# Ledger of designs, part 6: VH-VL binders against q9lss7

Target 1, 226 residues: q9lss7
Amino acid sequence: MGNTSDDDKILSYEDVVLRRSDLDILNGPIFLNDRVIEFYLSFLSTVHSSTTISLIPPSIAFWISNCPDTEYLKDFMKPLNLRDKDLLILPVNDNSNVEVAEGGLHWSLLVYYKEANTFVHHDSYMGVNRWSAKQLFKAVSPFVSNGDASYKECTDTPQQKNGYDCGVFLLATARVICEWFSSGGMKNRDELWFANVKETVPDLVNHLREEILALIKKLMSESVSK

## First folded at step 17 (VH-VL)

Design gm1
Fold by OpenDDE, last read:
Structure gm1 (fold): chain C 226 residues (1-226), chain A 118 residues (1-118), chain B 107 residues (1-107)
Amino acid sequence: as target 1 above (226 residues)
Amino acid sequence: QVQLQESGPGLVKPSQTLSLTCSFSGFSLSTSSVGVGWIRQPSGKGLEWLAYIYWDKDKSYNPSLKSRLTISKDTSKNQVSLKITSVTAADTAVYFCARYPASTFDYWGQGTLVTVSS
Amino acid sequence: DIQMTQSTSSLSASVGDRVTITCRASQRITNYLAWYQQKPGKAVKLLIYYAESLQSGVPSRFSGSGSGTDYTLTISSLQQEDFATYFCQQSYSEPYTFGQGTKLEIK
């Protein structure tokens, strides 16, 4: 629980309110929290402003995965119009406690690509989130296409080398996939974005924290000038 | 099946350079998102991580030994090498190489004993 | 550096026993912990990664639990082949560090 003094609001971006403590997270070798993840996914959504791309916030993804009422889930999912989406970016967390909003310790990424009608799970730590990812897949699958989407683990996903950069890998991978999609998408049905991820993510993760920090600082300065 | 095998000189004199080689099969550093690491174990003591090299050429060393360690790979031969300079009696240990997927070592070699003695 | 401490250096048990080995980190490592089995003349074997994930090919009698700084390896029913030395390793940050080991011996 960060000191109350570290919880000052520093930026409001879309639906995300960043706090001073979030900067500390980005500056240090610290696990990325839901807010930082949500912020950057929101940012990516603005960069890739396609109505057919949806980056789902962590809280929403978690709720979808853990919703006990199927009818309620159906109603909740209606306005999302997931059937009309060509690309879905879904953060996966290993939080098993529904009563604790930020209790997870590991992030991974689940991606749906409509053209291939497939879900792909990217886990930067030996697939430890496979169960969580499958749960999310099962929950989301009926609402995409005809509900007959396939699921696969990307076995060649770049791997983290510590216990605090899984969120960075998630965001880096999401970025690369969004860029891939925006550049024209599938050239080969079997390759999808896998080569791009393998080639780009290892380097991107080395400086992504710094890049996100710079972005936040820029946005903060712009907000003061208005 | 993943296999790793260490090879070394067995005996090294103080102040000399120890050269170790890890030969592996069942995976490739050209196609797999994995690395190879070195761990050693002095007699009757615990395990000590030394270094790793990843498929994308990323390297890391134990800070306590960084100045004396050099890790390299030959992807075409499926080999990883470790050099330790200026060895002393404290470097006497069984040396292991292991596959390194993610801050963890999932497959290990049998180890090779290296004794530093005059 | 993160220090890993296994409180018990040696443990005696019989076949069929439930065995528990504990490991403590000097700081929170948030489940980034692995367990290894070492036998003389054999390759070290990964048993558990990420505190509770069972490595492929490892018998289900092995399990891992814990959180924060404290972790446990459990063997539900000890088999003859399980007498060995067990090590924990934090995978949270470099340098990666190991516990001193717990030798499981026949009672």
Scores: ipSAE 0.930, ipTM 0.960, lowest interface PAE 0.4, mean pLDDT 95
Fold by ESMFold2, look of step 17:
Structure gm1 (fold): chain C 226 residues (1-226), chain A 118 residues (1-118), chain B 107 residues (1-107)
Amino acid sequence: as target 1 above (226 residues)
Amino acid sequence: QVQLQESGPGLVKPSQTLSLTCSFSGFSLSTSSVGVGWIRQPSGKGLEWLAYIYWDKDKSYNPSLKSRLTISKDTSKNQVSLKITSVTAADTAVYFCARYPASTFDYWGQGTLVTVSS
Amino acid sequence: DIQMTQSTSSLSASVGDRVTITCRASQRITNYLAWYQQKPGKAVKLLIYYAESLQSGVPSRFSGSGSGTDYTLTISSLQQEDFATYFCQQSYSEPYTFGQGTKLEIK
């Protein structure tokens, strides 16, 4: 027997195809999958439309971390034009199986900010993705700098209180950082976006699932009829 | 460096309110994105989570205690308190406070025994 | 509520032994599991979080493994100071719940 009605496509947005089951994920206490993460990152890319901001899809970031061939990696990275970016948003996942796009258990966020020449890792659950973030940092760093970028763990990142909201923290943190950048960026030199993240993300994560769900429903109405 | 210490009455009569205080050092709820929680253990039994309060004033309670719990903090004194109303013999336990970075408890106090008896 | 089961309540072993303690959740908790060590009259000590992550200051002879509903704490070479009671805790959803404990005793 084939797919059920809950697997039906409900929205095509940029390169993301959402299904009805993705609404259930957002509505429940359920780990956010790659599709929801990619959707909202694509939406943020539209809202903060700038040639100097790049929000990397989860599948791309996962591939970069796990590419076994340095020459193939160079060819893969070339069209991304990372040297042109002032802000780079990279989702981090602890998935070790290169053959399964949605195999991970924990999301976190790696951010490159060119003006500080620094990668910052934000992990909402006790730094458990530190190793995965370091691998992604090592893979990306040659393509944004001359190998001299700094790496920093933000140990004061807002923390999740359950096992299913790490994706919500990823998206909330990404949104706050994009807003920080679009408002002028480095006003506080050594603080970057850290205070903004600490003060805003905890409240935002309480409502973000509902906000994303409402956004998807609005876009569904606009794409079919309105 | 991180230390937590519970203080409590030792003995409480049934139907009264049990008041506990957690005093801590080596971190602050004003400068750290963490919280403090309470866990109890009846004699020879397992651990039961009771509540937490977080740096951003978020708090949560184990629903099994039927809203008998109140948790609060005094950030300037590095203290967190827990009150349990209408106690019974079932509330006799060792009470621990612990630092709560996330859904895990990374540093614990030594515990304080509270006995509910007439 | 998620029930956590440690099927072995007491385990006897000798210094130098490799010891495993198991914990099962009543539903998938996707590695949101912590292991704690408790000795009488002393503060409880976090050993492992997120199923496999070693807490700072915990000896490397301790390790965690497992996935889904089934998790294991391993002590690779038991030391005198390791005789204690060990609890697992699911950190997946409130209310946070603990296993009943496994007491590790000297043979």
Scores: ipSAE 0.788, ipTM 0.896, lowest interface PAE 0.9, mean pLDDT 89
Fold by ESMFold2, fold request of step 19:
Structure gm1 (fold): chain C 226 residues (1-226), chain A 118 residues (1-118), chain B 107 residues (1-107)
Amino acid sequence: as target 1 above (226 residues)
Amino acid sequence: QVQLQESGPGLVKPSQTLSLTCSFSGFSLSTSSVGVGWIRQPSGKGLEWLAYIYWDKDKSYNPSLKSRLTISKDTSKNQVSLKITSVTAADTAVYFCARYPASTFDYWGQGTLVTVSS
Amino acid sequence: DIQMTQSTSSLSASVGDRVTITCRASQRITNYLAWYQQKPGKAVKLLIYYAESLQSGVPSRFSGSGSGTDYTLTISSLQQEDFATYFCQQSYSEPYTFGQGTKLEIK
């Protein structure tokens, strides 16, 4: 109970398997793992079901960032059809050591918006993922834009006040951006979703763990009823 | 250029309330996603975090002093204030204000010495 | 509360030396650690945040490293201007806490 090695499966959601320890992570002041991140991004995909939105799983984003061979990358990226996407949501993580998947990790968010042909990086802790975000940007850009997309660091991104909420900021920011896009998107090229993120994310992060917990419990109850 | 400056009473008698003001320039709490915090340092000793107030009005206090601390801001004046009630000799320290982007303090004032003595 | 320990309170070194200052946290802080410099008569200066990220305007001879509970500040070639007290701060959880400081004296 709470231990990864003794950890019961509690829910299958799309391609994500959640475990009992994931509830404990959400309930405590604990760094969010890949499973919780992937689960909620997958949930956002179902809520924002447009074929032009793609929320990339953490495992896929990690692989793209660390692929050493451009030919393997081309073959991997072809089936993703990224040129057909108007909005890409890409989680960024600075951990290159897969044997220590918890602790020492920092989550941030890289977003591509086709209408502005721009990648925007949102980092909730003083821009520390900028290098990792730029690596992901360089890897993805040729597959969305002939390699000519702009890169922007959003320095006004809401900031975390502790060492365990970066994943919550990632998910909150992703959600606000998806809502912005689904509501019509582009207001003007210099504003995009930045004001929405600044105004909404700080309050959202105070309750998002509770919301995700409630969502998981609701889905578990629906699964049992089947 | 980011600058912060503390002002305080210099000398305070025991049991009184210590009032401190941080005046800052080069940033604004209305246009930046940052806050201002207070840290103190007794003579020849380490640093102790006291409080912060953030651009979104969130605020927090060191639990060891929480019942005695009040932090507030006046965004239009670029000022943050800290009050410490019921002071004793243990509150004698240099008091710093500092800009608080995210759980760190990136720009500091030079500090103001406050001595609690009768 | 997370306790931060700097086991060396005072250190003497010569100009040109490579100097390391250590800091240990009472629990894992996952790189949420900052280093500060306090020079006599000057404002405290942030040097390093997130264990390894150099603050803007800080000379490149300063670097940070470490993980988990153990962190170090390194000055690769000590300069006359580097005499100061150095302290670490965990930025992992409130209350934010500081090490006791390491005073670096140039011989």
Scores: ipSAE 0.793, ipTM 0.896, lowest interface PAE 0.9, mean pLDDT 89
Fold by OpenDDE, last read:
Structure gm1 (fold): chain C 226 residues (1-226), chain A 118 residues (1-118), chain B 107 residues (1-107)
Amino acid sequence: as target 1 above (226 residues)
Amino acid sequence: QVQLQESGPGLVKPSQTLSLTCSFSGFSLSTSSVGVGWIRQPSGKGLEWLAYIYWDKDKSYNPSLKSRLTISKDTSKNQVSLKITSVTAADTAVYFCARYPASTFDYWGQGTLVTVSS
Amino acid sequence: DIQMTQSTSSLSASVGDRVTITCRASQRITNYLAWYQQKPGKAVKLLIYYAESLQSGVPSRFSGSGSGTDYTLTISSLQQEDFATYFCQQSYSEPYTFGQGTKLEIK
């Protein structure tokens, strides 16, 4: 846990402040933290600027999933207007300790697609986050559509081959799904984006860290020029 | 039901190439996001990972043996093959193939004994 | 490479006993650990993956716990069919490595 006092801020992007240590994470075989994930999800939101797409930050998703007060949750969820969203991207973390922020060890992705009125969970490690995903689903479901959305695990989700790329798989999958949606989506409720994910994510994860690093460097240079 | 079965020569002479075949059923490398890996176990010793091949043709080798290993797959026959070149007595072991979903092996064959002897 | 060490190479127990087997990694592996059961002449069986996830078809008397570098396999009430050799494996990074094994024998 790097001393926050010595970890230099390198970039402010939307609501995310990246630090030098985040570059180290991206350069090494290191587990992606909440900031890196939030940054890239924010970036995807700017690329896919539709008001009907919502990419939820990790901290918000975690809070929603673990909120003990139903009335408070209702109030919190009001400004999100999730009923008006056609696509929701929800990062899932296996953190079981509500008292510790960013304490999880595995990332996965929960996606809601309104047209099919279904939640789909993509886990790159044998579905280990199924419980956490289901918990998040239960928390979010009442605020989408008529509250009668279905839930399913995607069994053909590309699988990671190490203990540090789960966040990369999350981001890659999110990207592919956003691109799929922006391209017009599919009317077939059974196929959705599954083929796209299976075909594209395995290769994308091999260079996504480098791509994200390049993006950050570009943004940093632009910030200095202003 | 997922099943895997190893086949090999049983006996190989030093310096020769060992060829192993894994035949499997209950899953396909054309449709499933899984792979097949090889693990060996010398007598009285622990397990050693050798290699895996994934459905999308991605493959990896144990660095200590990489120069001597070649893994391949025939999806149409539901087979995965492993070749080990320049074998020595140190390569005497029971060789296992196993299904490889995610850095883990969830189904194993019974193994095949390979002895390297002159 | 990550080295995996099981503290005990062999242990004796009786049917009904609570049994614990420990495994230590040379570095943090953040729950990416699996447990296997091996019996002579039988296929190796996956018991636990991701430190605590029970493989489908495995009895509930098997459980996994731990964090960081230290992990434990527990059999809550040992059955006759549980006498076997148990291996841990780190799934954190290549090359994948196994512990030396713990042989569980009948007392």
Scores: ipSAE 0.929, ipTM 0.959, lowest interface PAE 0.4, mean pLDDT 95

Design gm1
Fold by OpenDDE, fold request of step 19:
Structure gm1 (fold): chain C 226 residues (1-226), chain A 118 residues (1-118), chain B 107 residues (1-107)
Amino acid sequence: as target 1 above (226 residues)
Amino acid sequence: QVQLQESGPGLVKPSQTLSLTCSFSGFSLSTSSVGVGWIRQPSGKGLEWLAYIYWDKDKSYNPSLKSRLTISKDTSKNQVSLKITSVTAADTAVYFCARYPASTFDYWGQGTLVTVSS
Amino acid sequence: DIQMTQSTSSLSASVGDRVTITCRASQRITNYLAWYQQKPGKAVKLLIYYAESLQSGVPSRFSGSGSGTDYTLTISSLQQEDFATYFCQQSYSEPYTFGQGTKLEIK
């Protein structure tokens, strides 16, 4: 039971409530949890305020992937209007136990790009989440296209060098892709954002924790002033 | 097919600098998001990670040997080099280079024996 | 540094046997563990990564399991070519560290 002090709410941002322990995660070589990931994805959504971009929270992505009832899934997916989205950012977790929240040990990123009608999986650790990603792909694909979307593993995804930065790679990659999209994308359909990811993510991951921390602190200060 | 091959002097005198070269094929550090690492194994002992160099020039060293290690790459030649300064008998080992995709080594060379002796 | 300990330095078995090799980390490494096979005069071979992911080209008789600090390499039915030394390696943090090795010998 973490010390009561470690569980203090520090910031409410959109639908995410960050706690003091989340700062500890960001300050240390610690695996990013669902809240931190959700927070930053929410932030990216604010920065890239396009109605055609959807960054799906980890909890929602997990639910979609593990939904046992097809009809229920259909109903659940209706309000998401995924058919109207040009870019989908979906966090992938290797949690195999639906009864245990936040039980996964590895994050990766699944991206759908409508123009190319393709899903691309970015895994920073030798594609270990390929099964989970494909499961999510199968669940989401019918709702973004007529089921004819392609699936691809990005084999040139920047790789992590430890066991705790997979979430950082996820967020960095998501950021780069969103920026790529917002800049108008690439004319060459074959290259998409791959070069951008390869070039930018390795450096971005080195300071992204600090950047996220700074962002949280800024937001905290702004909330106090209101 | 991915292949790696180590080359070294075989024999080095104490206090000298050991220079090792890893030549590889089947992949490139210019196009692949991978690196190359060095691991050594003293006779009858376990494996010890020494260093790696990544395609983007990122480098890392085992802290216990950091002050004596220098890793570099020649992408055009598909070679990675390791230098160890001020060698002692403790540096006698088989030295391996291996491809380094993600804190793991998926392809290894056969190793080269280096003996430090006066 | 994370210390890796293999419970057995040597193991004797016969062809057809089920063989299990264990590895323990000094701290939680959350499945970031690899298994390697070493034979004299041959290149070291990656068998398993991320605790249970089978490397391409490795026979299905090899499998990995475990969690937290404790991990296991299993050979379901030992073949003649499987007599070798096996190492675990944590891939959780630098410096990367290996177990001391388990030599699998013919009984």
Scores: ipSAE 0.928, ipTM 0.959, lowest interface PAE 0.4, mean pLDDT 95
Fold by ESMFold2, last read:
Structure gm1 (fold): chain C 226 residues (1-226), chain A 118 residues (1-118), chain B 107 residues (1-107)
Amino acid sequence: as target 1 above (226 residues)
Amino acid sequence: QVQLQESGPGLVKPSQTLSLTCSFSGFSLSTSSVGVGWIRQPSGKGLEWLAYIYWDKDKSYNPSLKSRLTISKDTSKNQVSLKITSVTAADTAVYFCARYPASTFDYWGQGTLVTVSS
Amino acid sequence: DIQMTQSTSSLSASVGDRVTITCRASQRITNYLAWYQQKPGKAVKLLIYYAESLQSGVPSRFSGSGSGTDYTLTISSLQQEDFATYFCQQSYSEPYTFGQGTKLEIK
């Protein structure tokens, strides 16, 4: 009888395999997993296709910040060609071991913008990922700027009102920043994308789960017809 | 420095409307990404969240009292107001307003006692 | 609604003691837990948010820990000014709910 349930693949998109349970995560008031995060970041890479933009997968960002061997890190980072990037989007996670996490992981976003030589951290829950973001900044900075990039906490980042939407804030913020960059970028060093994020993200997060779900269903339909 | 202060009527008769005002300083709803919430505490009892109103005009109410609650803000005066209609003795409590950056309340007023009695 | 339970309603302790106060949620709240301090007739004070993050201006003798449904506030060396009632609050979903409180009294 139906006591055994495997979590079937529903879509292969770029380097991501989505499963039936990922639709349930998007439909519910449920913390977004690595697969949904990576999927939408990969989609944004397709929409904002440029050799100077890199949206780093969660697993890669996690590995970079937790690699214990400095020499192995150098070898790992080399093929990423980060010095050639003008915009770098890095998901931040506060879980040092994802196998022990039980849907309580906190997502935030670290962004590098070459023209300002600045890393900016966006945290949708009271700055709780500041330590994790600084670790990632320290690990990445030598590979983009000879270690002389500045770090900035965006204190006016839109804030979540529950314990399960941090991933939605991450993705909404990443999308707004990519749109800002693709439209020409810098207004001035003190402004960057901050006003766009503050103005757009609060309303966007109210609809983004539905939008991502609709996108997945559209891609599933195109996959069958192709 | 962040400060909040509640003001209210002290005594309200049953079936009337309770009106509360939170006046605050050290932050602004026009320039900060925060809100203000209301919490109450009956004598010798626990805390009960009532409502919040946020800088982006989002607002929410505790479902157990939702039909009786109205929250509003006057950003230019740095004030948030709460109204509770059709009060009973069960509404007797100390009422606090507090700054609401996210799902947490980081600065509170000293509270104002409201007694519902005939 | 998520129920928050503080099984101990009062504790007696002396200045210098290590004190532990516990809080249990009726479901997993994944570190979305705050601790508050209340003294009679005074404003409530936030101590800890996100289970372990210390609020600005709160002494380092206060710490938070826990995961899932079970959370703990620890005061490593009790001071005279720490005698108060302590509440936990889940910040995971609306309606936000509080524990019943644990009163810390002078032994």
Scores: ipSAE 0.785, ipTM 0.894, lowest interface PAE 0.9, mean pLDDT 89
Fold by ESMFold2, look of step 18:
Structure gm1 (fold): chain C 226 residues (1-226), chain A 118 residues (1-118), chain B 107 residues (1-107)
Amino acid sequence: as target 1 above (226 residues)
Amino acid sequence: QVQLQESGPGLVKPSQTLSLTCSFSGFSLSTSSVGVGWIRQPSGKGLEWLAYIYWDKDKSYNPSLKSRLTISKDTSKNQVSLKITSVTAADTAVYFCARYPASTFDYWGQGTLVTVSS
Amino acid sequence: DIQMTQSTSSLSASVGDRVTITCRASQRITNYLAWYQQKPGKAVKLLIYYAESLQSGVPSRFSGSGSGTDYTLTISSLQQEDFATYFCQQSYSEPYTFGQGTKLEIK
């Protein structure tokens, strides 16, 4: 018969449903899937509860960058109210095949900061997502600016040393940037969050899987008690 | 323009410590999120990764050699050093240093031959 | 440890030929694969990283492809300067390991 214990639902958190196999992914040296990425971005949304910060789910970012119809995109983007946001966190994936539902092989991060009118791309593996990040930038830019937003590749982004931690780098970088913004942003336009990312992300990525796993288990315990 | 160059003793007697230095230019470990690694190649043989040291102090060693290896850096001199203790004839090889951005080695030195008496 | 296998140790070809060199990993490495060119007396050159990303300054006649465990380096039209030994390297996990090399010789 069917042995689906790895697929069993273990937690509903906001709009994300986590399954038992997601715990195994976090424990192992395994590429993080869309569910874990979305879960932690959703958690960061609750910690940094501001109407001016938007952490975009992976599926939404993928759809935006691959939508072939610009008029349909306009209708889709209107409810998101992106012009009202001062900080956008956008996961980037290298999957260009619109026929598959799974994400690609590499995660990176695109961030829009309104005060600098700048999109910044953070890629933890030698800039391999640069093309995908530029597609997402081109798709989003008209909805946050008057077409004059700049794009910057942060070539000094902390780099992964294996083939399975790119999602961990994405989440660590997103967390540091959210913390930077919530602490006032420091307002040095040429430095932004770059020093904070460089100083903090390397140590954070060593423990973030454990932190996320502990967080999930804590939330499961709170859910069962209800 | 990124350049790396290895220097070493050329000849080392068995049981001694092999000391290698990598001098580099065109990048800095203080301003770039990269590292430097060491790879060796015995004559007519394949490549073997030995170690890296990264801008953020992180370092790692090939487990098969870990107890004999020490990697260190002097960021102000743009140098990385590797020591291998208790060498044997099996350590005879060309030793390369290379820039290590992320699990890949994008710029290499020309290599330096080290011979351990066999 | 992940073992990298280049089943062909030597390959003969002529200038102008299309050449493929293959590399197999003992487990899935999900495109974390680099290709290097080695000539005697010269620095090793990175050609391809992440299975198909071309390193800066490498001619476009070089390309990489593959997925999972099986990867290929292609040279679309051999030039005189391309006769060398080619190594693959998995960049997926430590210890980073290399294939034994494929020597490309003039026919």
Scores: ipSAE 0.787, ipTM 0.895, lowest interface PAE 0.9, mean pLDDT 89
Fold by ESMFold2, last read:
Formats: C-alpha cells, sequence, structure tokens
Structure gm1 (fold): chain C 226 residues (1-226), chain A 118 residues (1-118), chain B 107 residues (1-107)
C-alpha cells in the first residue's frame, strides 16, 4: 500500500547502492551492515587500483564459505581470477545460514598474501570468528596456492571495546594492509603488516565512521555535479 | 601464568584520596595488546566496573565516578594505578584489578579490601 | 546504562545435578555477554565470553547460550568445586555492568 521512501537511495557507487539508513548506521553506535562494508572495500579497491589486489565483497565471501557443491564452487571461483592476485582481502561474517541475508553478528578479516603463501585472520573480538575464518580459508586455499597455504591467527590484532565496532575494525585493518602492500610489502614472513596494524588501527578506528561519512558526502556531491 | 595482585592502604579517612596499585606478571602492556581494568565490590553487593587503561594508552572511566577517578600505568614496572578522590563510606569495597583484552576481564587479582572510616 | 538482572539470588543443588543460571539485559546486547565465577578467598574466574565461547582452562561441563536479551550459563554435571557465586556481565557498551550474582549452594 502506497510508496515507502524513508530509506531513499542516496548514492550508487560501483555495484553498491547506499541508502539513508546507512548514514544513520555510520552516525550511531551501530553494527555496520553488508552495504557499508562493501562500499568501503570498493572504495579501497579504487584507491589501490592494482590488478594484483582483490577486495572480496561480503556476499561473495559468504557464498564461498557456504557453497555445498564442489563443481559449482569451481565455476563460481573462475571469474574471480584469484590465482593472479598477490593480495586478497576477505571479510568474514559469522552467519552460517545461507537462507538469512545479512544475518551475522560479528565481522572479522581474512587476508591472503601470495609472497608469504599465508592466510592471516584478524579478529577484533577475542578470536570468536576463528571457525568461520577457517571455513573460508579452506574454501579459498585450493584456488590460490594448490591448497598448501599456511593459516595464522594474528593474536595482536587491535580489539574492540564495544559490541558494534567490529566492522570499523575490519575496514581500518583492511585499509592499513592495502597501504602496506602498496608501499612495497613484505619485509619477512613473520613481520608482514602486523606492526603497521597494531600501531595505526587503534587511532584510525576512533574517527573512521566520520571519514566514511565525509567520503559519502563528497561522492554524493560529485554525483549531483555530474 | 598470568597473575595480578592488588595493593592498597586498607583504611582511608573520608575526604582523602584512595590510591591502589595493580602489579601483574605473565604479560606486559609493552608487548601484549591488552589492558588492565578495576572493578569493585561493596560488602554484600554486586560488582561495579570503574576504569580501564589499555596498551595503546586509551583509557575510560565509569561515568558515575568519572570526576573522581584517575587511572595510570607504569609499563616498565608492570603496574597500573587507580586513584579515587574525596572518598566516602560508599567507597568501602573489595577492589579488584583484572586483565582487559576486549570489554571482558579474563584474569583477576584476589582483591584488596579498602575501608573508608574515621 | 544497560541493567543486567539475575532474578535468582541463590540456588541449591547437589553434586551431579544439571544447573542453569539465567541473566537478562535491559536491551539487546547481541551475544556480548560474559560469565564469571567467584569463590570466597579466590580470584574471580572468567568462564564464558561472547555468550558461548569457553575460556581456556575452563572445564567442558560449563556452557553458555542465549541471544538478544536472555542468556544462560549451564553446568551439565555439578562438581564439588563449582559451588560459588556466578555473575554475568554485558560487554556491549560502557559502562560495563554486572548482574547481581547467583550463589550456588550445596543441598
Amino acid sequence: as target 1 above (226 residues)
Amino acid sequence: QVQLQESGPGLVKPSQTLSLTCSFSGFSLSTSSVGVGWIRQPSGKGLEWLAYIYWDKDKSYNPSLKSRLTISKDTSKNQVSLKITSVTAADTAVYFCARYPASTFDYWGQGTLVTVSS
Amino acid sequence: DIQMTQSTSSLSASVGDRVTITCRASQRITNYLAWYQQKPGKAVKLLIYYAESLQSGVPSRFSGSGSGTDYTLTISSLQQEDFATYFCQQSYSEPYTFGQGTKLEIK
């Protein structure tokens, strides 16, 4: 009955459509949804425009973890060209029910770095996504490394102090890792980006919501001007 | 073997400043991505979170006492200190320090009783 | 402030019993809940974090469950050393707040 417009579209960015409610999420002490996560990962992909970096959308990472059919998984993975990538950024969500869209409670980050042949899991809340991260690791590993990649849990990952900033930590960590990679990357396999994340992410998360809001406003202004 | 131990004055007179020290071992704020927090328990009552200080120097206070609390750390001594100014009988409690990884407290000290009395 | 309510202040049970302790939050806390054990003269012990995650070194007879506003701690087969007071704590937002405690006593 009637038209409902309280959740108006405010921006189309790549394949992501942001809505008014997404601004409210960023303004408040509110858990970040898939749209905000995908938006900022897409933005980072633009800033770090390299054919060797892939920032995987949340929906894609979720489907990879939960695909029941090995033949379908192979066909699904083919267009992603993961074998060609030196850095993969994969959001992890604890939603294991494929029938419930956006049904997770916790975001974390799984990162593959080809030069070290290593997956690293960054979880901002006491490692609670370890199982979900391991499922994603096992699903992706055969398509990047013949299935022989190492898995590490980064226990020094900056930790959240509330129940709603896990997505902010995910995005801050992803940003720092992309910057590390774009600056030349590996010093040794045990050092990687860990010090950069530990030193930078705590301060970054204090204002990242405001930065993303400012970015969205800037892009909205450019959309109107064009 | 993570261990924490509180030390305090035992008895403090009203209007004075209560100073508490948490000494810990088995982790360091210079090498571990954790913090230390303070929780108190008045006799026969529940637990009340007071403050934390984190490895990255972030700190936070319970708003109900914020104007009277100061938390600080001495990383080289593996110590965290809490001061409570202008104490009253309502500040009589067992005071605990605890390791603070993320919004939870995974290892606690035994507690130290502080009595505010004339 | 988020209020945490443990409606049962004292519970009597025998060794071998299955015991359930309940905690309710005044708003949704989306699994950001911890359970603690307190014994006289001993340090408080973290049992469960994030509603269901078992702390290292805690026996498997302890488990946590719940969602939203309603959470439970279960001891599947009570042991002599489990007689203690149990507190829940919301870890969702500052100020962190605790339930009033449930004292588990021997019948």
Scores: ipSAE 0.804, ipTM 0.901, lowest interface PAE 0.8, mean pLDDT 90

